# Designs tried in a protein design chat: VH-VL binders against Exodeoxyribonuclease I (sbcB). Part 4

Target 1, 149 residues: Exodeoxyribonuclease I (sbcB), of Buchnera aphidicola subsp. Schizaphis graminum (q8k923r203to351)
Amino acid sequence: PKLFDFFFKYRKKNELCRLIDIEKFTPIIYVSSYFGALRQNMSCILPLSWDLHNKNILISIDLFKDIDKLIVFCKTVSISNISIKDLFDLGIVLVYLNRCPILAPIKVIRKEDTNRLNFKKYFYYKKINLVKKNYFLIDLVKNVLLKKN

## First folded at step 20 (VH-VL)

Design f1 (from e5 with heavy chain H102Y)
Fold by ESMFold2, fold request of step 22:
Structure f1 (fold): chain C 149 residues (1-149), chain A 118 residues (1-118), chain B 107 residues (1-107)
Amino acid sequence: as target 1 above (149 residues)
Amino acid sequence: QMQLVQSGAEVKKPGASVKLSCKASGYTFTEYYMHWVRQAPGQRLEWMGEIRAGYGLTDYNEKFKSRVTITVDKSASTAYMELSSLRSEDTAVYYCARGSYYMYFDVWGQGTLVTVSS
Amino acid sequence: NFMLTQPPSVSVSPGKTARITCRGDNIGEKYVHWYQQRPGQAPVLVMYYDSERPSGIPERFSGSNSGNTATLTISGVEAGDEADYYCQVWDSSSDYVFGTGTKVTVL
């Protein structure tokens, strides 16, 4: 299976940055124990922005999560009352590129493997479009995280 | 198992508004989208808009955006669609349909005929 | 905006194969869904994601999608298959787009 070989090949920051295209809203695969064994320790994430202070931190959204819930939360709760924990619970994910994270392009996962890997590519197209239509989320998340850094 | 039951036929004058209802049963209403799709006589199906039932997040076809409002009553598992400033071209059968992130419509209501005439 | 075009009608004899086409620019890059609509009734989903059948749809129904053409194929056509058929996609700029519809007549 080429999936795991690909993951272990690209570990250095300069190699990983080639996978990241924030402007084109390009989703990527992120393998991390953060997601848990029931999710096969992986998810499809959407890179949003680099952190304002630490350029090794890629702020992303976990596309497995319910994006509508995140959007409504950010529209209805005052920004002064939004905690970092709220954002993480709702799908915001930090990827630390200086820690050799395991990232891969989505093309690595074939259509015939999606059910076995519990990965459903076709759900993310609508979710990415929801993020595009609600672009205010990106600045909101950056500013909430700024107080932490 | 899953069912969408729509309100009855309506006859309206040009310039009026109509509000249609769609009651869901047999599934968790708040976990899905509800869509409204219309079909004028002899024409294709036309998507009007959607609402994420659990959160009230809406999106509308630009063609109808100025005249359509989609809402839900979560406690009654019911979605509503209101179309204002009716004209004769709005004569159609209006369907509600269940959807989700999968982007197809797997459960349909029986349809509601709205007739707009002088 | 993204457009889907279907032939207005297709005639087929019982037991033969009906092929219903849906044309769109690079439609093979999209996922195509199909609905059957009998006169006076609501549409029913008969195919999704190009080639997957919902529960309760006979194996006689199959689908394909490549290039500029998606096709719903009904083999062993029965009188009960007589209906209008619509293709549908989602597009980021046009949202949900339905085809022009094809009337399938079994004679």
Scores: ipSAE 0.452, ipTM 0.817, lowest interface PAE 2.8, mean pLDDT 88
Fold by OpenDDE, fold request of step 22:
Structure f1 (fold): chain C 149 residues (1-149), chain A 118 residues (1-118), chain B 107 residues (1-107)
Amino acid sequence: as target 1 above (149 residues)
Amino acid sequence: QMQLVQSGAEVKKPGASVKLSCKASGYTFTEYYMHWVRQAPGQRLEWMGEIRAGYGLTDYNEKFKSRVTITVDKSASTAYMELSSLRSEDTAVYYCARGSYYMYFDVWGQGTLVTVSS
Amino acid sequence: NFMLTQPPSVSVSPGKTARITCRGDNIGEKYVHWYQQRPGQAPVLVMYYDSERPSGIPERFSGSNSGNTATLTISGVEAGDEADYYCQVWDSSSDYVFGTGTKVTVL
């Protein structure tokens, strides 16, 4: 209930942008039918970068996905052979800020609430650290999206 | 039952290398991380590094990064840890432990004593 | 560098309650896990995510975490509970961090 209250309160683009901090690798909650009913139409995503040509597109990683699989894929497959679909299948998510996405800070879900909601918050931070340690991933994803769009 | 079985005790001289093994059973080896944690006599547990068994991706404690190598043989469900340039301070019991994105260790090997002495 | 500090020892009589503390800066914002290590044995996970018990761990074991202190509580202490106990967290800067360890002695 508190989470939903937040969503209704902060839908303006300016407010959404305040939630996004790519430099600090701050994860955020993203509510979208993209994640399906099984996941309660919700995920924790990690903003990585803004799209190089469209400032309204936020490139992110779905922290529900196996980040190691993405990492090894990007290390072993030539960039020329990586498709956008491959990235999406491996957890890359594009958030369109101009489409009024539902975003919220993860702090809106307390530890005790996370357990009650079965929101696997405890997975996320290790994965975030993996992304930090494999920063090449961010540039690679950006370049793939640039070339394939 | 999930189990990690480690290789036997080792006695090494300073400057030498040691390679320990950890054989996993009772679970899907490739789905988890294998960690190595050591414990010097009377000291706390110390994390050394990890490997994602399915992909061979590694991460090391900066303290050991220059001397430690963690590998796996997926066909044998076995993880290895090699520590080079051994010092007397490396005398410890070395544990392998199963991990995941949960960031705790739920299965431990029995430990391997490594003694470094002149 | 994130650090976890535990008291070196805790003495308790059989049937009484032992409380083992683990201190760290804003540790309440992290998930704390606990391991039991009996003499000459490998560590065993006895508590995860502050207060969750693995299967096989008796209800006598409980955990809490708030502020700067996490606590493992062992009620109705038995002789078999005599062991070293370690808290553990994950930190973005230090990765996996263990506490200094607490020796629980059953008098």
Scores: ipSAE 0.756, ipTM 0.901, lowest interface PAE 0.7, mean pLDDT 92
Fold by ESMFold2, fold request of step 22:
Structure f1 (fold): chain C 149 residues (1-149), chain A 118 residues (1-118), chain B 107 residues (1-107)
Amino acid sequence: as target 1 above (149 residues)
Amino acid sequence: QMQLVQSGAEVKKPGASVKLSCKASGYTFTEYYMHWVRQAPGQRLEWMGEIRAGYGLTDYNEKFKSRVTITVDKSASTAYMELSSLRSEDTAVYYCARGSYYMYFDVWGQGTLVTVSS
Amino acid sequence: NFMLTQPPSVSVSPGKTARITCRGDNIGEKYVHWYQQRPGQAPVLVMYYDSERPSGIPERFSGSNSGNTATLTISGVEAGDEADYYCQVWDSSSDYVFGTGTKVTVL
């Protein structure tokens, strides 16, 4: 498929960084076994921030997860009681740019492939806006991850 | 059969509050958003706010943000909208409507007329 | 704030085609949805994502969206099509925005 041809074309960190625009809230496609075979080993993710200590780690959020649930969890549970596993279960994803991740711009997903890949492109617009309106999430996630170092 | 059934008409004086209800049936209430949309006589539709029924997350039109509160009772599959400090300009038909991440309204309540007069 | 403007009314003879326009700055970059509202009734979704018909809406209804104009087209207009029609978008700054409304009259 044309999508996979694109993926194999962009494997080095310098090439991959051109796909990442945190300031414009630009979503990207991430292919990884992390998502599992039922999700066709892929998702649309939103880059949130670079990790404070390891600049090869891109902290992102899985846009196919229930973003409302993540927001409510982070608003109602004290930061001292939030584990990394909680965040991963709720949609936080770490992408290691130095490990040759498979990333692509979202526009390479053809409209007809959206149903086959169980990917509905138009659903992410509202989710991205939810993240923008709850920008505190980004600092919270960074602080929780910082506790590991 | 998906259905939204709203509470009955209200007559209020300026300065009072009104709390409207919207009971959902025929779908999983907690998987969707409930929206409130009003329509003054002869005017366009105006979005007031939303709530994610399963988690209680709200968002409001800036115009109403200081006066509107949207809540849910998950066990009753019912959404509520309270509008405080009523003015004569708040006279309108108030609709509840179902939505989701698809960002349109696919199921509508029958509407509730709220009349605010001296 | 994002604004949607519609003509106040459109008159169409039975069997002819009604075209209801919805104008907004770069509206072609957004997804447009359409509602029909008969007198004294709640709105009913008749088109979404520019050109998709909900189940139960006749094929006579079609939609398009490009540039600064979205259009709902009703071919073979019937008396039952007399209603107010509203376009609607979602915008990151203005949230849910409805058009000014168009009354379709079948003469």
Scores: ipSAE 0.400, ipTM 0.797, lowest interface PAE 3.2, mean pLDDT 87
Fold by ESMFold2, fold request of step 22:
Structure f1 (fold): chain C 149 residues (1-149), chain A 118 residues (1-118), chain B 107 residues (1-107)
Amino acid sequence: as target 1 above (149 residues)
Amino acid sequence: QMQLVQSGAEVKKPGASVKLSCKASGYTFTEYYMHWVRQAPGQRLEWMGEIRAGYGLTDYNEKFKSRVTITVDKSASTAYMELSSLRSEDTAVYYCARGSYYMYFDVWGQGTLVTVSS
Amino acid sequence: NFMLTQPPSVSVSPGKTARITCRGDNIGEKYVHWYQQRPGQAPVLVMYYDSERPSGIPERFSGSNSGNTATLTISGVEAGDEADYYCQVWDSSSDYVFGTGTKVTVL
């Protein structure tokens, strides 16, 4: 129950922004029906950037997705042929902070409790490093979202 | 069931190159990383590099980056490692090992002895 | 670069408990994996994520990790446990790092 207590306590944008540290590549827990009931309606996401036009939109990556596949897709497909749906299918997630999203720091899932809560947080370390090594991904995603608007 | 079978022992002179192979069976080759790890006589294991078999994305230990090349043949479920500009200290057993985002090595090849001597 | 050190050897009598340590600066903040390497053979994974056993590894193998020390514990040691044991971590700066290795001798 500590996760639910935390979620209910931190729901306003300025409180939620304290959980977000893009510069340090800090992953967070996001609870949303977007992920589906089989995934317990939650995932570990990595905030990448704020949207250029709507400062309430946090562009993120679902760390449970195959990050290598997203990277290769973005390296090999021309940006003019990349759709927003492609990015969402490959793990890009938009978090709307003005909709009171349920976010929590990754630390609320203890190392020893990962399997009990169906979170495989040990997978995210390598995936975060892979995103760091492929910094072009962040600008590419922002440009795809911008050009479609 | 899952198995990694490596190519046979090699004897090389200093300055030469060697290319080792690692054939995978019993699992979906393209869904995993293949790593190369070496062990000099009496020494610890040393990670050399990795390749994401399905996508060809590589990463190398900085120590070997200028001399090592890791490739795959997806249709043959086979990974390769080439080490160039061989030195006597490159004499070691070279292992291939399966990995993934979980960051440990759960399936190992039998090892290939490479001997570098004048 | 992240460094892992292990004692060179540990001697243990059959049926007793062997404790194999792996030391690194703040290693308790990382996940530690362990490999057994019998003479002339490839390594075999015997522990991952500090304390998780792969399928087929007996319950007498256990692991812990806190502070600067991770430990692989083998209770009820058998002659077949005689091998070299290596710890391993992943580090964002050093990638995959193996320990110096510990030879377990069963007298």
Scores: ipSAE 0.399, ipTM 0.788, lowest interface PAE 3.1, mean pLDDT 87
Fold by OpenDDE, fold request of step 22:
Structure f1 (fold): chain C 149 residues (1-149), chain A 118 residues (1-118), chain B 107 residues (1-107)
Amino acid sequence: as target 1 above (149 residues)
Amino acid sequence: QMQLVQSGAEVKKPGASVKLSCKASGYTFTEYYMHWVRQAPGQRLEWMGEIRAGYGLTDYNEKFKSRVTITVDKSASTAYMELSSLRSEDTAVYYCARGSYYMYFDVWGQGTLVTVSS
Amino acid sequence: NFMLTQPPSVSVSPGKTARITCRGDNIGEKYVHWYQQRPGQAPVLVMYYDSERPSGIPERFSGSNSGNTATLTISGVEAGDEADYYCQVWDSSSDYVFGTGTKVTVL
């Protein structure tokens, strides 16, 4: 309940942008039907980069997904053979800031709320570190998306 | 029953290399990480490195990165750890341990004593 | 370089309560896990995510974590509880970090 109350306070793009810190690899909560009812329509996402052509598109990764699978895929498959669908299936998520997405800082979820919300917060930080150590992933994703625009 | 069974004790000379094995059973080997953790006599546990068994992706403690190599044989559900340029201070019990994104170790091998002496 | 500090030893009489502390800067913001290591044996996970017990671990074991200190509490201590106990966290800069270890002696 407290989490959702927080979400309703943030609808403006300028306020949402304050939550986004790509350089510091700051994860954020994203509420969307994209994640389905089984996940309570929410996930923790890691902002990776802004789209090169549209500044309203935030390229992120769903930290619920298997990051290692994405990493090995991007290491073994030629970039020319990687489709956008492949990236989406592997956890890449596009957040459209001009569509008033529901975002919140991760701090809104307390440790004691993790089980109640079925939000496995404890998975996320290791995965974030994996992305940092495999920074090539960010550039690769950007380039794949760029080719389709 | 989830189990990790490690290879037997090793005695090595300084400068030599040692390769330990860890055979997993009772769970899907490829879905987890295999970690190596060592413990020198009377000392704390020390993390050496990890491998995502299904993909062969590795990460090492910087302290050991130049000397340690972790590999897997998926067909045998076995992980390996090779430590080169052995020193006397490498004398320790070496453990393999199962890990995941949970960031703790829930299954441990019985340990392998490696003694480095001239 | 994240560090975890534990008292070297804790002595407790049978039936009493042992408290093992693990200190680290803002450790309350991390999840702490605990391992029991009996002499000559491999470590065994006895607590994860501050206060969760793995299957097979008795309710006598409990955990808490706040501020700069995590605590493993063993109530109704038994002779079999005599062991070394290690706290452990994951840190982005230090990866997997273990505490200095605490030897629990049952008097």
Scores: ipSAE 0.745, ipTM 0.898, lowest interface PAE 0.7, mean pLDDT 92

Design f1 (from e5 with heavy chain H102Y)
Fold by OpenDDE, look of step 20:
Structure f1 (fold): chain C 149 residues (1-149), chain A 118 residues (1-118), chain B 107 residues (1-107)
Amino acid sequence: as target 1 above (149 residues)
Amino acid sequence: QMQLVQSGAEVKKPGASVKLSCKASGYTFTEYYMHWVRQAPGQRLEWMGEIRAGYGLTDYNEKFKSRVTITVDKSASTAYMELSSLRSEDTAVYYCARGSYYMYFDVWGQGTLVTVSS
Amino acid sequence: NFMLTQPPSVSVSPGKTARITCRGDNIGEKYVHWYQQRPGQAPVLVMYYDSERPSGIPERFSGSNSGNTATLTISGVEAGDEADYYCQVWDSSSDYVFGTGTKVTVL
């Protein structure tokens, strides 16, 4: 109940932007039917960058996905051969801020809530660190989206 | 059941290299990380590095990064750890251990003693 | 670098309760895992994510974590519980960090 109250409170664009900290690699909770009922229509996403053409589009990565697989793919496949679909299949997510997405800080989920929500946030921190150590991934994703859109 | 079996004890001289093996069974080798952790006599456990077995992605403790190489043979479900430029201080029991995104080690090998002496 | 500090030793009589502490700055904000290492043997996971028991670990083992201290509690201590115990965390700056270890002696 507390979680949902939070979601309803912070739906305005200005408030959503305060939750987004790309430089600090701050993960956030994203509620969307995109993730399906099996995942309770939610995931933890890591903001990577703003889209270069549309300032309302936040490029993120779904931390539920296998980050290692994405890293290997981006290391072995030429950027010219990477499609947008490839990135989406590997966990890249576009969040449209102008559509009033439901976002919340990860701290809203307490340790004791992890099991209840089946939200294994302990996966996320290692994955975030992997992204930090492979920072080239962010630029690559940006470039692919720039070329293909 | 899940098991990690390591190669036998090694005796090396200073300056030499050693390569240890760790064979996995009872689980899907490529879905997990393999870690190497060592323990000097009377000392605490020390993490050396990891490899994502399915992809060959590695990460090392900065302390060992210049001297350690972790590899895998997926066909043999075996992980390897090579440590070069051995020193007396490298005398320890070396363990392989299974890991994942959970960030703990749930399966351990029996350990391999490496003795470095002149 | 993140550091974990444990008492060097804990002595306990059979049937009594042993408490092993692991101290670290704001460790309560991290997940702590525990390993048991009997003499001449490899470590065994006995607790993960502060208070979760792996399969095969008896209920007399419990864990807690708050503030700057995580604690592994062993109630009804048995002779077989004599071992070294290590806490462990993951840290973004230090990767995998183990505690200094605690030798539990059953008197």
Scores: ipSAE 0.674, ipTM 0.885, lowest interface PAE 0.9, mean pLDDT 92

